# VH-VL binders against q0aze0, part 330

Target 1, 268 residues: q0aze0
Amino acid sequence: MKIILVNNRFKENTEKKAQEIAGQLSALNVEVIIDNGLDEPYAGTVDFIMVLGGDGTMLRAARRYGQRAIPVLGVNMGTVGFLSNIEINELAEYLPLILREEYSLEARMMLEVAVFQQQSLLTRVFCLNELLLRSNSPRMLSFALEISGQKLEPYRGDGLIVSTTTGSTAYSLSAGGPIADPQLDAFIVTPVASHIINKRPLVVSPEREISLHLLEEREAIIGIDGQIKMDFGAENRVLIKRAPHPLLMVNLKAKPFFTSIDRSLQRQ

## First folded at step 14 (VH-VL)

Design BB46 (framework fv_ragifilimab)
Fold by ESMFold2-Fast, scan of step 14:
Structure BB46 (fold): chain C 268 residues (1-268), chain A 122 residues (1-122), chain B 113 residues (1-113)
Amino acid sequence: as target 1 above (268 residues)
Amino acid sequence: QVQLVQSGAEVKKPGASVKVSCKGSGYTFTGYYMYWVRQAPGQGLEWIGVINPDSGGTTYNQKFKDRATMTVDKSISTAYMELSRLRSDDTAVYYCARGHEYETYLDYFDLWGQGTLVTVSS
Amino acid sequence: DIVMTQSPDSLAVSLGERATINCKSSQSVLYDYDNKNYLTWYQQKPGQPPKLLIYWASYRESGVPDRFSGSGSGTDFTLTISSLQAEDVAVYHCQQYYSYPLTFGQGTKLEIK
């Protein structure tokens, strides 16, 4: 068996722990590739991806490897988020189940984001949570939103979020979007500080294609999962659609989505 | 160096208000919940409330809801807790404490401020 | 509110011996879906803020010596120090984070015999 261990070398002790775990796996005749996020993604074939860290590390792993349709397990190193399934202290007890493939998989939809300049494709990226269009100056944006060729009335405000259901508890929630069951496939389109009082979040079919462009020249950025930022101007267009493959998340034990989010809401 | 540094000791008269500050350094301030806890002399710990530094959203212990106000100034990575209509039994050491990353829904505290003694006397 | 009760209020233990501190919650703090007990232990030395020792009843915080261990489930929890050192003299507090309001035990003062 060949496993990728994804970690963040800039987090305290995570690289040392990854090395320890790699040694344990090697003792069980598992070939291990360590991905600390700084190098290019491993290009070879693998059987399993183990992510050591919090939700941020899982988001990076999803962008790098999510389209390969390989099981991905989130292992929490110190903080529990929505995307981790087991704790680091539980790993030894669950390793036999992992090696025997005694687990279930939950498919989580991903976004495919294509950014164009005129007719030329500048970049194509995948993400698990969301794309954020945001003003990068005190001036509000004016932008056009099209859903499967249907042109909506222009938006005015600080920006827009196009989110997966998994991303419903990330930036979309902070901007007033709904909480969505991550087992559902849908796009959630949430305005950021809209100047039009009746611009509400939209929940649309994942088979829709969403297009965004600026109606006037402004300083704006496109953000992907809060980790990748790109300049966005009036000459640019972004196209968002369902990614070809979902992220296959490993479930070794039940994850309490609704009770976890309920506790979070008690803090607001 | 990850730390929380609180403002200095305060002496107040009954009926006054006190505002305690807590400055975070060495970490992303808006990434973690900030909690306030107090400890009266020789007594146990008592939770006051929690604030999300990114959104400003708050949840208070019902005992303190009508007197406590938690705020944050992101530009200087500082949280504040103001307690009004002070009584002698509000004399305590007030702590700020960092919870987990705000996408993590667990309320235990891995980093504490040094504490601020608030004395209420007539 | 979940009431947390510690026992004993104070405990004297000889250096190198085992110290045991108990914490009882008025309601279960075990969450069935993640099978975790939402129970934390803190150490507080004189003049200092509390320091995290144990979370989820049995998980040791990074940097905490392995002589400290937590055990128990549901309503009954124990903090064990397998071989008491002089620097372990402190007040120990348990806390539940299962529901609001967050509540703490009254504290157990540990001293050298």
Scores: ipSAE 0.000, ipTM 0.393, lowest interface PAE 16.9, mean pLDDT 85

Design BB47 (framework fv_ragifilimab)
Fold by OpenDDE, second read of step 15:
Structure BB47 (fold): chain C 268 residues (1-268), chain A 122 residues (1-122), chain B 113 residues (1-113)
Amino acid sequence: as target 1 above (268 residues)
Amino acid sequence: QVQLVQSGAEVKKPGASVKVSCKGSGYTFTGYYMYWVRQAPGQGLEWIGVINPDSGGTTYNQKFKDRATMTVDKSISTAYMELSRLRSDDTAVYYCARGHEYETYLDYFDLWGQGTLVTVSS
Amino acid sequence: DIVMTQSPDSLAVSLGERATINCKSSQSVLYDYDNKNYLTWYQQKPGQPPKLLIYWASYRESGVPDRFSGSGSGTDFTLTISSLQAEDVAVYHCQQYYSIPLTFGQGTKLEIK
């Protein structure tokens, strides 16, 4: 068995833990690759990905390895989040199950985000949570939204979020989007401070395509999963589709999503 | 080893064009954005543009948008930057540089070519 | 465009002494989405291309000596060499990658006093 340990190079505690776990796994004749984000993604074949840290680390891991159809386990290291399945102190207990491949998988839809400069593809990114279009100034944006070729009325506001159901509990939620069951595949289109007060979030079929472009010469930013930043101007357009492959999240331990959400909302 | 190797020095007359090449080796060429930066003698660094070596997508500094053309030949892991309608103030060392991240073109540069001196004189 | 201004343009520092170079951006290069400063420092020795020194304002590139450090946030940044060595003689450049066009400071020439 070959395992990638994904941690965050900027979190020293996760680095140390990765090395420790690597040693333990090696002692069990498991080949281990450590990915702290410093280098390019490991290109070799692997059987399992273990993410050490919080939701941010999981998002990065999803972008780096999500296309490879490899089981991904989130191991929480003392943070609050929705993407980890077990705690670091539980790893020893569940390690035998991992090695025997006795776990269930949950497929999570990802986004395929393509950013164009005029007719040229500038960048393509697969992401687990969301794409954010946001003004880079105190001024509102004016932008066009198309869904499967259907042109909606021009949007005016601070921006727009296109999120997966996984991402519904992330920035989309803060912007007033609905909480979605992670077992559903859907786009959630959430306006950010719309000029139209009654502008409602849209739940869109994953079979549809979403496109955005600015209607004015304004400075805007594309954000992806809260970790990627790109400029977005009048000469740019973004196309959003369902990624061709979902992220395969490992379920070793039952985690009640709705109970967790309810608890989280009570704390806010 | 991971490196960028650029073409040799060029001497051009005003109004002419120059095409500088940059060959990447030791890494996945199409996995990283390629940037072009120039430096006039005794001056600071100036960004010219960026290209996605996989898709060919480009973004230029507005200052060079009408004169600079970036291209790539993926088969030989080589990027090209052509600058037309050369002027004396285009005299500079031109660098290709690799972005650190593959996910965004808003990036810093972790690998540089050795530079190509382009001299424009009558 | 974000204008990057370094200070001083040149400085001479004795061996073993601290060298400080400042870089100011015309607008903030702190991204509120990831809480990172999109600021990098390069070292350029004569006849050589720039070399990556510091990224995200305060993180040293692999192989960079501990005597180099980056600090600051928002619009004001500082590169510090705690104890100047002979091999540190170079021009130092700051660069923002917060927005297009990518822009650099004018450079700071560091010499031995």
Scores: ipSAE 0.687, ipTM 0.892, lowest interface PAE 1.0, mean pLDDT 94
Fold by ESMFold2-Fast, scan of step 14:
Structure BB47 (fold): chain C 268 residues (1-268), chain A 122 residues (1-122), chain B 113 residues (1-113)
Amino acid sequence: as target 1 above (268 residues)
Amino acid sequence: QVQLVQSGAEVKKPGASVKVSCKGSGYTFTGYYMYWVRQAPGQGLEWIGVINPDSGGTTYNQKFKDRATMTVDKSISTAYMELSRLRSDDTAVYYCARGHEYETYLDYFDLWGQGTLVTVSS
Amino acid sequence: DIVMTQSPDSLAVSLGERATINCKSSQSVLYDYDNKNYLTWYQQKPGQPPKLLIYWASYRESGVPDRFSGSGSGTDFTLTISSLQAEDVAVYHCQQYYSIPLTFGQGTKLEIK
């Protein structure tokens, strides 16, 4: 068995714990590859991915490995989050189940994002939560939104979020989007501080193709999962569609989505 | 082991074009953005552009957009930068450099070629 | 364009003493969603390409000695060499990667006094 152990380079405590866990797994004849975010994604075949950290580390792991159809387990390292299944102090209890493959899998849709410079494909990335288009200055954006070739009336405001159902509780929620059951496959399109009356979040089929481009020269950015930054100008276009494979998340214990989100909302 | 190797020095006349090559080895060539940067004698570094080696997609510094062309030959893990209509102030060392992040072109450079001196004599 | 300005243009420091190089950006290079400063420092010795020292303003590249450190946030950044060694004689460049075009400071030449 070969496991990738993903940790956050910028959190020294997770690096030390990753080395400790790697040693324990090696003692059980498990080959361990450490991914601390400094090198290219491991290109070889692996059986399992264990993510040590918070939601941010899980989002990075999903972008790096989510399209490979490999089980991914989130192990929480002390921060409150939605993408982890067990706590680090529970790992020893669950490790035998992991090694015997005694767990269930939950499929979570992902986005495929393609950014063009004029007609040239500059970047293609995958993400678990969302793409954010926003102004990088006090100036409002004017931009075009097309859904499966249908051209909507121009948007005017601070930006737009195109989210997965998993991402419905991330930036989309902060912008007034609906909370979606992550078992559903759908795009959630949420405007950010729209100046147009009755621009509402849209919930559309995951088979739709979404296209965005600016109608005026403005300073704008594209953000992916709150971590990746790209510039977005009048010469750019972005295409968003459903990624070919969902992220396969490991369930070792019950963590009911609705109870978790309800509790989280009461704390705000 | 992991390295970028550039073509040798060039001497050109004003109005000519130059094409510099950059061969990557020891890593997955299509997994990282490739950048071109130049440095005039005794001056600072100046960014020319970036290419995605997997797609061939490019973004240029507006200053170079009408004269620079970046391309890739994936079969030999080699990137090229061609600069046309050369002027004497194009005399510089031209570097290729590999980005660290594979997910974005807004990046810093963790691996550099040795540089190619291009001299434009008038 | 984000303009990067380094100070001083040149600096002479005695062996074993502290060297401090400053870099100022014309606008913030701090991204609010990931809370990172999109700033890096390179070392360039004569006849060589630049070498990565510090990324994300304060993180030291693997293999770079502990005497090198980066600090600052937003628009004002500092590279510090706590105890200058002979091999540290070089030109130091800061770079922003917050926005295209990617831009560099003019460089600071560090010499031994």
Scores: ipSAE 0.775, ipTM 0.890, lowest interface PAE 1.3, mean pLDDT 91

Design BB48 (framework fv_ragifilimab)
Fold by ESMFold2-Fast, scan of step 14:
Formats: sequence, C-alpha cells, structure tokens
Structure BB48 (fold): chain C 268 residues (1-268), chain A 122 residues (1-122), chain B 113 residues (1-113)
Amino acid sequence: as target 1 above (268 residues)
Amino acid sequence: QVQLVQSGAEVKKPGASVKVSCKGSGYTFTGYYMYWVRQAPGQGLEWIGVINPDSGGTTYNQKFKDRATMTVDKSISTAYMELSRLRSDDTAVYYCARGHEYETYLDYFDLWGQGTLVTVSS
Amino acid sequence: DIVMTQSPDSLAVSLGERATINCKSSQSVLYDYDNKNYLTWYQQKPGQPPKLLIYWASYRESGVPDRFSGSGSGTDFTLTISSLQAEDVAVYHCQQYYSSPLTFGQGTKLEIK
C-alpha cells in the first residue's frame, strides 16, 4: 500500500506531525510519500491520500490529486471545517479500517476551468469549491454569462461565483448563495453585489457549460478555491465544465453535514 | 537535480534576431510555467513574458509584445525566447525562470537558468 | 502597471549589525480572497542569477538562513538581515506577482561598511 500524506508546511506543527504519522505507517509496511506543497505532485500510482490539516489543505490536495479517482481522507488538525472526516487524535483508532479498505466513499463533483486569451488556452485547472470573477478596482464590471450557449442579459456588479455543491458553504454562501447538499451534482451561479434587481443565484445541471467574458475593459481577477489568482481582461474568456472525475472522499464515521452547517451559521 | 540550462552567449548586429533556449531537467516540464526576464548591465530585472509549457499559451509584457516570441518543444523539455529587430539597448543577460507552484499562472521564481548574455553591437 | 520602489539604492552596514531594505508598491499587493501579499525578495550576487529568499512577503525559502526575514503588508514591505555576514554582500530585489506585468524594484546594493 502506498499513501500520500498531504500537509501544510506553514501551519504550526504540521510538518512534525506528518513525519510522525509517516513513521507509524512505515512500521505497518505502508509506503508514504509526503506532499507539503514544496514539490510537484507525486506522479506514481497511489492507493490512498491522507490530508492533514484544514479545508485549505484539502482544496490543494483536490486540485493536485482529485482527478486520479483515489480515496482522499481529511484528517482535522484542530481547525473547524467541512472537508475533514476524523480528528487527528482519532487516527490511530481508524488506521486499521483504512488499511483493510473498510470505509465508504462519497463522490464530490469538481469544476474544470479553462481560461483563454484570444483563442489560445492560457490555463486549465480543476477545483473543488468555486471560481470567482471579481472587480479589482472600485469600478463595477459589465460581463456576459452564457449557459450551454444560452446568452443571459448582461450582468453589472462586482462579479460572479460559479460553485460546486461542496463550495455552497464557502464563498458562494457569503455572497448570498443557497446551502446545497454536497451529495448533489449541480453548478451554483451566485452574483456578487449585482445592481440588477432580477439577478438571483442559479442552480443548474452539472452537464451545462458556463462561459464568462467582459463586455468592456476593466481590471478583473479570476480566483479559484481562494488559492489561484489570475488577471482577467476583455481579451479573456473562461469556460467552466464538470471535471471528468469527482473527488472521492473517505467516510470512516458519520459526519452530520446539516447539523454542522446549522451550528456554524448560528456562530456567524 | 532540478535544473534550467540555457544556450550560450550571442553577439548580434542591430536589426538581427536572437533565439535563446532553456532546457529543464529533473522535474515535470509541462507542470510549471516558464518565465523570461532580462537584466541590462548594472540595471534591474525586467519581465518579458510567461508561457504555459503544456498548451503553448503566452502572456507578454506589452513593452516586448511586438518583438518577443516564446515557444516550447515538449519532446525535449526546452523553452525558447526569440527577440527580433534587436537594438543596442537590448544588450542584457536573458534568464529563464520557473514558477514555484505547480500549474500556477502568476507566481514567484524558485529556479533560474544561468543566464545568456546577448550583446548587440556593430 | 504596479511600480516597485526600493530604498535605499545602496546601503553599507558593519559585520554583525542589522540591515534593513524597504520596498514600496504603487498599489496594494494584498489579495483579500486568500489574505496573502504577492511579494517576494531575491538575492543576487555578481555573475549569478537571482536566488529566492522570501515569498508571500514573510515566508523564508528552504535553506535560507533565519537571519533573513520579511515583513509588511499591502504596499510597504521590509527585508531584514539581523546580523550581517560577509556572504550577504549582494543586490537585493523585491518583486510583485499580484498582477501582470510582473514588476521588480530597482534593486538595493548591500555592502560591508
């Protein structure tokens, strides 16, 4: 068995904890590859991915490995989040189940984002939560949204979010989007500070293709999962589709999504 | 050994073109954006552009857009930067540099080529 | 374009003393979405390419001595060398990667006093 251990080198004690866990796994005849973000993703065949950290670390792991159809387990290191299944102090208890492959998998859709500059492909990335188009200046944007070739009336405002259902509790929620069951596959399209009174969040089929471009030259940014940032101008176009593979998330214990989000909203 | 190796020094006449190569080794060449930066003698660093080695997609600094062409040959893990219609003030050391974060478009540079001195004189 | 301005242009500091180099951007390089400053520092010795020292304004690159530190946010950034050593004589460059075109400061030449 070969496991990738993903951690965040910038969070206090995570590097030391990753080394400790790697030693424990090696003692059980498990080959461990540590990915702390310094190097490129491991290119070889892998049986399991263990993510040590918060939601941000899981988002990076999903971007790097999510398209390989490999089980991914989120192990919480103390930060409250929605993408972890067990706590670090529970790992020893659940490790035998992991090694015997005694767990269930939950498929979480991902986005495929392609950004073009005058018909040349500038970048293609995958993400678990969302793409954010936003103004980078005090001036609001004017932009076109097309859904499967259907051109909507122009948007005017600060921007737009195209989210997965997993991303419904991330930036889309802050912008007024709905809370979605992450077991559903759908795009959630949430306007950011729109000045058009009829612009509401849309929930659309994951088989749709979503296209965005600016209608006039403005300073704008595309943000992906809060971790990738790129300039977006009138010469650019972005195409968003469902990614070929979902992220396969490991369930070792029942984590009640709806009571967790409800509790979180009371706190906020 | 993660490394970028550039072609050797060039001496060109004004009006000529120069093509500098940059060969990557020890990493997945198509997984990191490649940047081109130059430095005139005694001057600061100046960004020329960036290329996606997988797709060939490019973004240029407006100052160089009409004269610079960036390309890649994935089969030999090599990037190229060609600068045309050379002037005396194009005399500089030209560097290729790799972005740090895998598949990240705008980035800082953790790996640099050794540099290629291009001298433009009569 | 974001203009990067370093100060001073040159600095002479005695061995073992503290060296401070400043970098100012014409607009903020702090991205609210990820709460990161898109600012980096490079060290360049004569005849060599630049070497990465600090990224994300304050994170030290692996292998860089802990006497080097970065601080600041938004538009004002500082590189500090807490106890100058002879090997630290170099030109130091700041760079923003917040937006295209990528831009560098003019460089600060650090010399032993």
Scores: ipSAE 0.719, ipTM 0.870, lowest interface PAE 1.5, mean pLDDT 90

Design BB49 (framework fv_ragifilimab)
Fold by ESMFold2-Fast, scan of step 14:
Structure BB49 (fold): chain C 268 residues (1-268), chain A 122 residues (1-122), chain B 113 residues (1-113)
Amino acid sequence: as target 1 above (268 residues)
Amino acid sequence: QVQLVQSGAEVKKPGASVKVSCKGSGYTFTGYYMYWVRQAPGQGLEWIGVINPDSGGTTYNQKFKDRATMTVDKSISTAYMELSRLRSDDTAVYYCARGHEYETYLDYFDLWGQGTLVTVSS
Amino acid sequence: DIVMTQSPDSLAVSLGERATINCKSSQSVLYDYDNKNYLTWYQQKPGQPPKLLIYWASYRESGVPDRFSGSGSGTDFTLTISSLQAEDVAVYHCQQYYSRPLTFGQGTKLEIK
């Protein structure tokens, strides 16, 4: 068995724990590949991905490895979040189940984001939560939104979020989007400080294709899962589709989504 | 070893074109963006453009858009930058450089070619 | 365009003493979504390409001695060499990668006093 162990190298406690766990797994004849974020993603075949850290580390793992259809387990390091399944102090208890493949999988849709410079494909990335288009200056954006070839009336405001259902509790929530059951596949399209009368969040089929471009020259940014930043100008276009594969999240321990959301909202 | 190796020095007349090559080795060539930067004698660094080696997609600094062309040949892990209609003030050392992050076309450079001196004179 | 301005243009510092180089951007290079400053520092010796020292304003590249440190946020950034060594004589460049076009400062030449 070969496992990728994803951690955040900039958190000393997490890095030390990753090394400790890698040693324990090696003693059990498990080959461990450590991904601390410095190099390109491991290109070889692996059986399992274990993510040590908070939601941010899981988002990075999903972006790097989510399209490979490999089980991904989030192991919490003492922070609260929505994307981990077990706590680090529970790992020893659940490790035999992992090695025997005695767990269920939750499929979580991902976005495929393609950014073009005119007709030229600049980048294609995948993400678990959302794409954010926003102004990078005090001036509002004027931009076009197309959904499966249907051209909506122009948007005017600070930006737009295109989110998965998993991302419904991330930045989309703070922008006024709905809380969505992550078992559903859907795009959630949430305006950011729209100046157009009653522009509401939209919930649309994951089979739809979403296109965005600026209608006038402005300084704008595309953000992916809060971790990738790209500038976005009038020469650019972004195309958003459902990614070919969902992230396969390991479920070893029941984590009721709705009670978790309820607890999270109480902290705000 | 991870490295970028550029073609040798060129001397061109005004109005000519120059094509500089940059061969990557020791890493997955298509996994990192390739940037082109120049440095005129006694001047600072100036960005020319970036290319995605996997898709061939490009974006250029507007100052060079009408004269610069970036391409890649994935089969030999080589990127090219061609600059046309050369002027005397195009005399510079031209560098290729690799972006650090594999996901974005806005980046800092963790690996540089050795540089190619292009001299434009009559 | 984001204009990057370094100061001083040249600096002479005695061996073992602290060297400080400043870099100012014409607009903020702090991205509030990820809370990172999109600024980096390079070292360039004569006849050589630039070498990465610092990224994200304060993160030191692997293999770079710990006497090099970066600080600052938004529009004002500093590169510090805590105890100058002979091999540190070079031109230092700051760069922003917050938006296109990517831009560099004019460079600061560091010499032994």
Scores: ipSAE 0.767, ipTM 0.881, lowest interface PAE 1.2, mean pLDDT 90
Fold by OpenDDE, second read of step 15:
Structure BB49 (fold): chain C 268 residues (1-268), chain A 122 residues (1-122), chain B 113 residues (1-113)
Amino acid sequence: as target 1 above (268 residues)
Amino acid sequence: QVQLVQSGAEVKKPGASVKVSCKGSGYTFTGYYMYWVRQAPGQGLEWIGVINPDSGGTTYNQKFKDRATMTVDKSISTAYMELSRLRSDDTAVYYCARGHEYETYLDYFDLWGQGTLVTVSS
Amino acid sequence: DIVMTQSPDSLAVSLGERATINCKSSQSVLYDYDNKNYLTWYQQKPGQPPKLLIYWASYRESGVPDRFSGSGSGTDFTLTISSLQAEDVAVYHCQQYYSRPLTFGQGTKLEIK
């Protein structure tokens, strides 16, 4: 068995823990690769990915490895989040199940985001949570939204979020989007500070494609999972569709999503 | 103006090291992968490696992994490539080249530096 | 590693005539998911760095004249200049970006006959 340990290079405690776990796994004759973000994604074949840290680390891991259809386990290290399945202090208990491949998988839809410069593809990214289009100035954006070729009325506002159901509890939620069942595949299109007061979030079929472009010469920013940023201008367009592969999240322990959400909301 | 400007020509002895700089301007430096490619006189292009200017993450051509070191100084939008234990066959024009945006994995280049000639001779 | 081989190494073509450069890869650079060939062509004029010409085997970069075209799929690719102009004198390079390490052809020198 070959496992990638993904941690956060900026979190010293996760580095130490990754080394410790690597030692333990090696003692069990498991080959281990540590990915702390200092290097490019490991190109070799692996059987399992273990993410040490919070949701941010999971998002990065999903972008780096999600397209490879490898089981991904989130191991929480003292943070509050939605993407971890077990706690670090539980790892020893569940390690035998991991090694015997006795776990269930939950497929989470990812976005395929393609950004173009005119006819040229600038970037293609798979992401787990969301794409954000926002103004890079105090001025509102004017942009066009198309869904499966249907042109909606122009949007005016600070920006727009296109999120997966997984991402519904992330920035989309803060922007007033609905909480979605992560077992449901759908796009959530959430306006950010729309000039139209009654502009409501849209729940869109994963079979549809979403396109965005600016309607005026203005500087904007594309954000992906809150971690990637790129400039976006009038000559650019973004196409969003369902990624060809979901993220395969490992379920070792039952985690009641709705009760967890309820608790989280009460704490805010 | 979007451009990459490289440091000047270098003449080195065998066994020495050389460090070439590449300064980006006119675009978000940390948003794009930076690649290094060299070209020996009258020869084709050879890929050396790639660096993520934001994270510092690198990938090297296995051929250069033991001798090449890529770094960045984000504060001045400058990438560096150091090649150690120079040999005569390292004589080449070294290019920095901009790839696509962060995490695109599209490894072709739309912007090139002017090149830096590195001559290795005894 | 994917080996890229261009042919010919050099050619001379009269002004206004068609120029054809071939590039072969040791393995397919066609990606099944998007059905695109991960192949680029660069133009390099004397004393200058390479310039992106074609990507995904057949897409022209912005600003590239219509006389340039890329074709092919899988392992066999062709760069065609329909009517050679004086400014087209250069070395042309093919490159695969299907997998790392990135590899280039040896280059083809195009001159005016």
Scores: ipSAE 0.011, ipTM 0.485, lowest interface PAE 10.0, mean pLDDT 91

